# VH-VL binders against p39998r288to527: the designs that were tried, part 44

Target 1, 240 residues: p39998r288to527
Amino acid sequence: VQLLEMESITSEFFSINSAGLLENFAVNASFFLKQKLGGRARLRLQNSNPEPLVVILASDSNRSGAKALALGRHLCQTGHIRVITLFTCSQNELQDSMVKKQTDIYKKCGGKIVNSVSSLESAMETLNSPVEIVIDAMQGYDCTLSDLAGTSEVIESRIKSMISWCNKQRGSTKVWSLDIPNGFDAGSGMPDIFFSDRIEATGIICSGWPLIAINNLIANLPSLEDAVLIDIGIPQGAYS
Below, E stands for the ipSAE of ESMFold2; O stands for the ipSAE of OpenDDE; V2 stands for 0.75 times the mean of E and O plus 0.25 times the DockQ between their complexes.

## First folded at step 18 (VH-VL; framework fv_canakinumab)

Design f1 (at its last look DockQ between E and O 0.90; V2 from the best seeds 0.79)
Fold by OpenDDE, look of step 18:
Structure f1 (fold): chain C 240 residues (1-240), chain A 119 residues (1-119), chain B 107 residues (1-107)
Amino acid sequence: as target 1 above (240 residues)
Amino acid sequence: QVQLVESGGGVVQPGRSLRLSCAASGFTFSKYGMNWVRQAPGKGLEWVAIIWYDGSNKYYADSVKGRFTISRDNSKNTLYLQMNGLRAEDTAVYYCARDSYYGFAFDIWGQGTLVTVSS
Amino acid sequence: EIVLTQSPDFQSVTPKEKVTITCRASQSIDEYLHWYQQKPDQSPKLLIKYASKSFSGVPSRFSGSGSGTDFTLTINSLEAEDAAAYYCHQSDSYPYTFGPGTKVDIK
């Protein structure tokens, strides 16, 4: 994938590591989403209405998961936005070190984690906050949904449940996928032929993407309305 | 449809108390801050009080602070204004008004209830 | 508290004319200024929120502008049905306050 190559070049030749790029993504993406949530006009401590709720569906084993947690941290750290995260696995079973690190910081910043769709639904019932954004960060461009689901039947069932829940969110709720909507091939933008369930994404947040993938997503994902490219600080020289 | 209906207004003597109610319908009451705004006869609008969606915070105009209490029962979809130590200058039509979705502006108003304080 | 003033107090205009109402705050309130219309014997109605955003269902002839301390409500091509009182409202800080209002009559 082009983005991975660019990140490698950035790290090797410019000494800008993945952690830096991750943070840049989180900052700029959070700014973007805050504007979608009403911006400064809404996001104030003096607001007498409940804070908006953002739900994150995150992988525990890939870059998208880490990016999502960092994004979630920036969204909730001011207290103007409530964030709940649900992982593709139990929170006690996180595998990736970066995901673990970002999860710890996320928690310290006021982010909440639930262990199941059922728990998520229960949390939503207790909160007066409207769910306005779902962040789909399960797959990404460094793995496929089939790869994630193939680890165990339990994980597969969990992912399917998460997808089902997400797709049930309609109306005022928008779904933003990081890098690629779950259920699509990240390289081609075509539907995953090995996994039938797909996220009905409203928008895509990416830091780099093959052009062919975007075109194919537009053709194969009718719910897609928007796409944003986030500047993560890749030097121009990396493209030469 | 979204609707607010005030009640409890009437004629009272100075020093007396009155409790106003505002019944909300057509929307999830617990997700909105609520306000009281009053208007004396032939005069402009005056903000009276606000209560957070969950009742966690309340603010009042200086003119009513210490005398009026705003409250809400989300289970009943009802907003209240307890008015104690009423004065002649409290005579007004009292409106309940909902914060807009983003907050801060008042997008839905009731028809108002008249409170007359006179000896 | 933040004091709002309005100008003019009263305006009588001919239909199809442009109407401009000004609201001034005693201190900066950024964009947290809203406009309401109140017709006789009716409740106020939200017209403009956050200085320049039209509320749903409001005719396009109504517009708001300004930031900080000076704000303007404009009615392009006044209609007879626009005869009403207009109030600005600040929500920058508590206590919330309203302007004294501007009455617009039709000639």
Scores: ipSAE 0.890, ipTM 0.954, lowest interface PAE 0.4, mean pLDDT 94
Fold by ESMFold2, look of step 18:
Structure f1 (fold): chain C 240 residues (1-240), chain A 119 residues (1-119), chain B 107 residues (1-107)
Amino acid sequence: as target 1 above (240 residues)
Amino acid sequence: QVQLVESGGGVVQPGRSLRLSCAASGFTFSKYGMNWVRQAPGKGLEWVAIIWYDGSNKYYADSVKGRFTISRDNSKNTLYLQMNGLRAEDTAVYYCARDSYYGFAFDIWGQGTLVTVSS
Amino acid sequence: EIVLTQSPDFQSVTPKEKVTITCRASQSIDEYLHWYQQKPDQSPKLLIKYASKSFSGVPSRFSGSGSGTDFTLTINSLEAEDAAAYYCHQSDSYPYTFGPGTKVDIK
């Protein structure tokens, strides 16, 4: 809740709206991830190897899903990175206006959307692109995975299959969670006791603020290798 | 072990044809662009051709364009070079070479196969 | 077609001394230049990729620098096993091209 209050204060006091913060996040996070994928040395159209594949696992939420789709757009818009998104719900069931807006732009920029893990796996075979990054944006710091799963057994089953698929990725695949890894409580950093499945994140991308619960995440997430703070343009006076 | 092994070299007369093969093992062949590079006796390296990971694009050195055809069979992990209209200047050791993981550099080379064009 | 030239054609160098090899491109190739070592009767081996990035397992005495049209391969403190031919290679545009090579011998 502290992060939500800071975003609200920033909008009112410094005349910066939440759409501006989202765009700043997407630009800066995409640059960071492009460097992890090899940067300019690798990312050009003349490369005889397949473009790297980034898979986004996203919820229908302003705080995580919208950020993820804006990030995905910036990754795929130059044509050097392939991006596939799988939502926690069917694409036809998206309700959040910002998620829908960012999804429309994402698709215009060449982003792909699939509606199941099996469709994701089929698309991966067809593209013959190495999956190098999975972006976990299923949960944000304003809700838990239990909140998402508890609304429908169909959604719960879908989330579990997405987590299972993600955790089976091997080799050089890196899993970057936006703000809070799926299956962890944002405030405490402890595992969600009402939902047992958890993303084995290898990295965390923080939006403007360091995670206050990072010590508990480190203790309960042995796969974690890295955490980065992305500048989203919050004025210095808002940091206090 | 990651390995490339060329074969199909030999002695042929000018104007004739020859097909080279490069067998790949120890890596996922279909994830990498592949190249042919040749070296005439006592001379330097000359890039010959490239084929992209899925076979969609092929490019050639000007000296072989129109005469040589690069191809691949991803189900057999094999790279090919069909050489038609051979000339004395095509005499060389022919290497196959794999693009590096991020591309553009050649990180794995075969031992080469000798092609001699002689009357 | 992008022409690469190398200098010198040949160097004879005492052990432990520094070796410098230059490669010049006929037009800008940014950082898309790579260096290979070829010992007698062996296949080439990748040393340096993208002008300055050492390939895995390459001894630290090898380094590369440059961008645009002028590139340098440096061997700090030459070892006997480094006697070889060295080639630069551009992958900025098709057709790819190699330099003519620089032979390095031990005195």
Scores: ipSAE 0.630, ipTM 0.859, lowest interface PAE 1.6, mean pLDDT 86
ESMFold2 (binder alone), look of step 18: mean pLDDT 94; pTM 0.960

Design f2 (at its last look DockQ between E and O 0.93; V2 from the best seeds 0.83)
Fold by ESMFold2, look of step 18:
Structure f2 (fold): chain C 240 residues (1-240), chain A 119 residues (1-119), chain B 107 residues (1-107)
Amino acid sequence: as target 1 above (240 residues)
Amino acid sequence: QVQLVESGGGVVQPGRSLRLSCAASGFTFSRYGMNWVRQAPGKGLEWVAIIWYDGSNKYYADSVKGRFTISRDNSKNTLYLQMNGLRAEDTAVYYCARDSYYGFSFDIWGQGTLVTVSS
Amino acid sequence: EIVLTQSPDFQSVTPKEKVTITCRASQSIDEYLHWYQQKPDQSPKLLIKYASKSFSGVPSRFSGSGSGTDFTLTINSLEAEDAAAYYCHQSDSYPYTFGPGTKVDIK
């Protein structure tokens, strides 16, 4: 809730739109992830090896889904990184206007969307490369896992399938959650008591401010190796 | 153990053909670009050819263009070099070499196979 | 095609002394220069990738520097086991090329 309030205040007080903050996040987070993938030494034309593959797990949420698709666009737009996105809902059921906008641009920049875990696995085989990074953007500060599932057993089953797939990735695959790993409470950092499935994140990308609940996440998420803070350009005056 | 093993070298007369093989093991062959590099007796290294991970692109040194063909069979984890119109100048130890994980450098080399072209 | 030259052709060096080998490219190759060591009767081994990044397991006495056209391999304190030929290799553009090599002997 603190991040939601800060973003709203920043937009009104300093004439900084949420779209501007989203773009700053996407640029800076993409640069960080590109370095994890080998940077300029690897990400160049005429490489005889396959491009690295990044998978995005995203929700229909302005703060998580839109952010994830903008990030995906920046990763794939230069042609050196392949990106596949799987949403928690069907792509044609997307409702959030910013998610739809960012998804349209993402696709035009070469980003791919699949409709199921089985389609994801088929696409991975075709590309003949392991997933090196999974970006978990299913849960953000603006929703709980229970909110994502609602009363739909179909959506709940889909989310559980995505979590299961993500947690089965092996080798050098790194799982980066945006802000909060799916299955944890954003305020406390404790496991969500109403939903037992959780993303076993290896890293957390914090949007603009340190994650308040990081100590509890460290205690309850043994897979966690790293956390980074991405500057999104919030002016100091917004905190006065 | 990551390993590359060349075979098919031997003594041949000028104008003849020879096919080299490189057997790969211990890594996912279909995810790496592969190269041939040769070394004439007492001389330095000379890059010969590259084939991309999926076989989609091939490039050659000017000295072998039109005579040598690089190929791969990803189902058999094997790299090939078909050498036609052999000349005395092609006499060398031929190495296969794997592109590194991030590409562009050669991190694994075979032991080499000797090709001798003499009258 | 990009021509690489190396200097010196040959160097006989007392153990524990510093060895410097240079590689010059006929045009800019950014950072896409790599160094290999070839000991007698062995296959080449990667030492330095992308001008300055040490390959896994390479002793710390080996280092690389340079960008563009001028590159240097340094062996800070030569060991007897370092007697070998050293080659630079550019992968900036096809066809890839090697330098002519530098032989380093002990004594």
Scores: ipSAE 0.729, ipTM 0.898, lowest interface PAE 0.9, mean pLDDT 87
Fold by OpenDDE, look of step 19:
Structure f2 (fold): chain C 240 residues (1-240), chain A 119 residues (1-119), chain B 107 residues (1-107)
Amino acid sequence: as target 1 above (240 residues)
Amino acid sequence: QVQLVESGGGVVQPGRSLRLSCAASGFTFSRYGMNWVRQAPGKGLEWVAIIWYDGSNKYYADSVKGRFTISRDNSKNTLYLQMNGLRAEDTAVYYCARDSYYGFSFDIWGQGTLVTVSS
Amino acid sequence: EIVLTQSPDFQSVTPKEKVTITCRASQSIDEYLHWYQQKPDQSPKLLIKYASKSFSGVPSRFSGSGSGTDFTLTINSLEAEDAAAYYCHQSDSYPYTFGPGTKVDIK
């Protein structure tokens, strides 16, 4: 909510729109994650090993999903990184216009989309790339996981499956949540009382810092190892 | 335990052929580029060939191009080097070496197998 | 091909002394230079990858530096067990090539 307010101020007073901020996020976040994936030393076309695989769990209806897709685009466009995205709904049922737009661009840049956890597992086997990063972008600041799950039993089941899969990847795979790990309340940082499943995130990529939420996450998410604030170009004046 | 074990070395006459094998264990073989590196007696290391993790690309040293063929069977966790038209200068200990996780460097080496080409 | 040269060819060193081995490339190879140690009757072992990154399990006395065409392997305090041949290796472009090696003996 605080981030949304800052974005509104940025748009109204500084003429920097949400699309610009989203692109800035994607570029800078991709740089950060590329470094986590080995940087220039590894990410080269002449590498005889398979490219690392990044899996994105994305909402179809909120800003987090759009950000994640843009991020995915920047990760895979050079061919050094393989990216697979799984939505909280079927690919044909995307709700948000920005998510749809970013999805189209993402696909054009070589990003892959699957329609189920089963399809994801099959794709992983085919690619034979190590999954090194999972990007958790199902929720974000503008909704809760319970809100998404509440739309239908099918969506709820799908989300639970996605969470289960993600948590199974832990160990050699790092899980980076955008803004807030799913299963936690976006405003308070407390566990979502209306949804029992939670992403065991190891890192958080934020475009803004909800101070109260971060403190509560640290207290309630023992798997959390790292957090990064991404500069998305919000003018200093917007914070005053 | 991560391990590479070479086999197939021996004594052969010039012009003959020999096939080396490298058995991999303790890791997902199909996710690593593999190399052959040789060392003549009392000499330094010489890179021979590399094969991509999926066999899609191969590169060779000029000294062996057209004579040697690198291949792999990921279902058997085995790397191969087919050596044809062997020459005296091919006499060496042949090592198989795995690319490191990030690639480009060799982090695991076999014990080597000796190939001697003599009349 | 990219030619690597090493200096010195041979070095006899007293234990606890600092050892410096240089590797020079005929053209820039950025950071794609690696160092290997080979003890007598053993297979080579990776010491330093990408010019300056220590491989797992390598003692802290080993370090690498350099970029472009000039690289250095340093043994800060030589131990008796460090008697070996040391090779630099470039993986910037094919064909991959090794330096001629530097033999380090203990006095």
Scores: ipSAE 0.903, ipTM 0.959, lowest interface PAE 0.4, mean pLDDT 94
ESMFold2 (binder alone), look of step 18: mean pLDDT 94; pTM 0.960
OpenDDE, look of step 18: ipSAE 0.899; ipTM 0.956
ESMFold2, look of step 19: ipSAE 0.702; ipTM 0.890
ESMFold2 (binder alone), look of step 19: mean pLDDT 94; pTM 0.961

Design f3 (at its last look DockQ between E and O 0.91; V2 from the best seeds 0.81)
Fold by OpenDDE, look of step 18:
Structure f3 (fold): chain C 240 residues (1-240), chain A 119 residues (1-119), chain B 107 residues (1-107)
Amino acid sequence: as target 1 above (240 residues)
Amino acid sequence: QVQLVESGGGVVQPGRSLRLSCAASGFTFSRYGMNWVRQAPGKGLEWVAIIWYDGSNKYYADSVKGRFTISRDNSKNTLYLQMNGLRAEDTAVYYCARDSYYGFAFDIWGQGTLVTVSS
Amino acid sequence: EIVLTQSPDFQSVTPKEKVTITCRASQSIDEYLHWYQQKPDQSPKLLIKYASKSFSGVPSRFSGSGSGTDFTLTINSLEAEDAAAYYCHQSDSYPFTFGPGTKVDIK
């Protein structure tokens, strides 16, 4: 994937590591989403309405998950936005070190984690905050949905449940996928032929994207309404 | 479909108490801050009080602080204003008003209920 | 508390004329200023929120501008049905306060 290559070049030749790029993504993406959530008009102290709720669906084993947690941290750290994260596995079974690190910081910043769709629904009811944004960060560029699901039947079932829940959201809820919506091939933007369930994303947040992929997504994902490219600080020289 | 309906107004003597109610319908009541705003006859609007969506916080105008209590029952979709120690200057049409979705602005108003305080 | 003033107190205008109402705050309230219309024997209605954002269903002839301490409500091409009182409201800090109102009559 072109993005991965660019990140590699950025790290190797410009000494800007992945952690830096991830943080830049999180900051700028959070700014973008805050505006979608009402900006200063809404996201301020002494608001008598409940805070908006952002739900993150994250992988525990890829970069997309880490990015999502960092994004979630920036969203909830001020207390103006409530964030709940559900992983493709239990929170005690996180595999990736970066995901673990970001998860710890996320929790310290007020982010919440649930262990099932059922728990998520219960939490939503308790918080009584409107779910306005779902962040889909399960697949990403690093793996396919089949790769994630193929690790166990339990995980597969969990992912399917998460997708189902996401797609059931109606009304004011928008679904923003990081890098690529679940159920699509990250390189081509075509539907995954090995996994039938797909996220009905309404928006895409990416830090770099093959042009072919975005065109195919537009053609094959009717729910898609918006796409934003986040500047993560890749130097121009990296493209030379 | 979204509607607020005030009730409980009437004529009372100074020093007496009155409790106003505002019945909400057509929306998820528990997700909105609610306000009372009053208007004396022939005068302008005066903000009276606000209560958070979950009742966790309340603020009052200085003119009513210590005398009025705003409350709500989300299970009944009802907003209340307990008015104690009523004064002649409390005479007004009392409106309940819903915070807008983003908060702060009042996007839905009831028709108001008249409170008259007179000897 | 934050005190709001309005100008003018009263204005009588001919239909199709432009109407301008000013609201001034005693201190900066950023964009947290809202405008309401109240017709005779009716409840107030939200017109403009956050200084310049039109509320749903409000005719395009209504617009709001300003930030900080000075705000303006403009009615471009006044209609007969626009005869009403107009109030500004600040939500920057508690207690919330309203302006004294501006009455607009039709000649």
Scores: ipSAE 0.889, ipTM 0.947, lowest interface PAE 0.4, mean pLDDT 94
Fold by ESMFold2, look of step 18:
Structure f3 (fold): chain C 240 residues (1-240), chain A 119 residues (1-119), chain B 107 residues (1-107)
Amino acid sequence: as target 1 above (240 residues)
Amino acid sequence: QVQLVESGGGVVQPGRSLRLSCAASGFTFSRYGMNWVRQAPGKGLEWVAIIWYDGSNKYYADSVKGRFTISRDNSKNTLYLQMNGLRAEDTAVYYCARDSYYGFAFDIWGQGTLVTVSS
Amino acid sequence: EIVLTQSPDFQSVTPKEKVTITCRASQSIDEYLHWYQQKPDQSPKLLIKYASKSFSGVPSRFSGSGSGTDFTLTINSLEAEDAAAYYCHQSDSYPFTFGPGTKVDIK
């Protein structure tokens, strides 16, 4: 709630549009994640090893899906990182105009999309590389996972399989949730009482403002190792 | 249990050929670039060749270009070095070496196999 | 081709004393410089990667520094088991190259 109000105030007061904030997020978050993947030491065309693999789990949501696909585009566009995205719905069922726009650009930049967990696993086998990072963008800060699951039985089952797949990666894979991990309430940081499946995130990427629920997340998410606040270019006066 | 084991070394006459093998175990061979490095008796290390994880790219030291061919069979977890037109200066212990996880450094080495080129 | 030089060629050092080995590249190689130890009758072992990053299991007495063209390997307190040859290796550009080596012996 406070983040939504701050973004609205920033756009109104400083003439900063939401598309600019999206790009600033994507650039800065991609830079951060590239360092986690080894940075310049690893990410170089002469490397005789395969490119690292990043998987994005995204919803058809303006807030989370659009950010995730813009981030994915920045990760894969130089050819140093392989990115595969799995949506909570089928790709051809995407409805949000910004998600569709970012997805089109993402694909043109070399990003891959699969339509099921089984297709994801097949693609991973072909690349013969373990997933090093999962980006969890299934839940935004403006809704709970139970809200998404309540849309249909097919979507609920798909979300549960995606969470199960993600949590099986634990140990060797780092899971970064955008803003709030799926399965937690964005306002309180407490587990979602209406949906039992939860992402076991190892890190949180906060968009522009500190996550006020962080203390409850730390208390209820023992896998959590790190949290980062991404500068999206909000002027100092917007915090007044 | 990560291991590299070279074989195929021996004594050969100048101008002849020899093929070296390197058997890999304990890691996913197809995820790593592989190198050959040699060391003449009593001398320092000399990088010989690299092959990328999928075999798509190969690079050689100038001293062996056109004579040596690096190859790999990912289904057999084996690296090869075909050495043609051997010269006395090719006499060395030949090591296979694996690129590190982030690449570029050599984190696993075999025990080496001796190649002697003499008349 | 990038030429690496090392100095000194040879050091005889009293146990517990500091050893410094330098490696100089003929052109900038950023941080793509790695250090290896080779004990008598053994295969080389990776010590330091990317100029300054210690490889797993390497004793803390070993450290690396430098960037660009000038690099150093330091052994802060020499142990008897550290008697070996030490090689730098650049992987910035093909063909990859090694330095000529520095032999460290116990006095």
Scores: ipSAE 0.669, ipTM 0.879, lowest interface PAE 1.1, mean pLDDT 86
ESMFold2 (binder alone), look of step 18: mean pLDDT 94; pTM 0.962

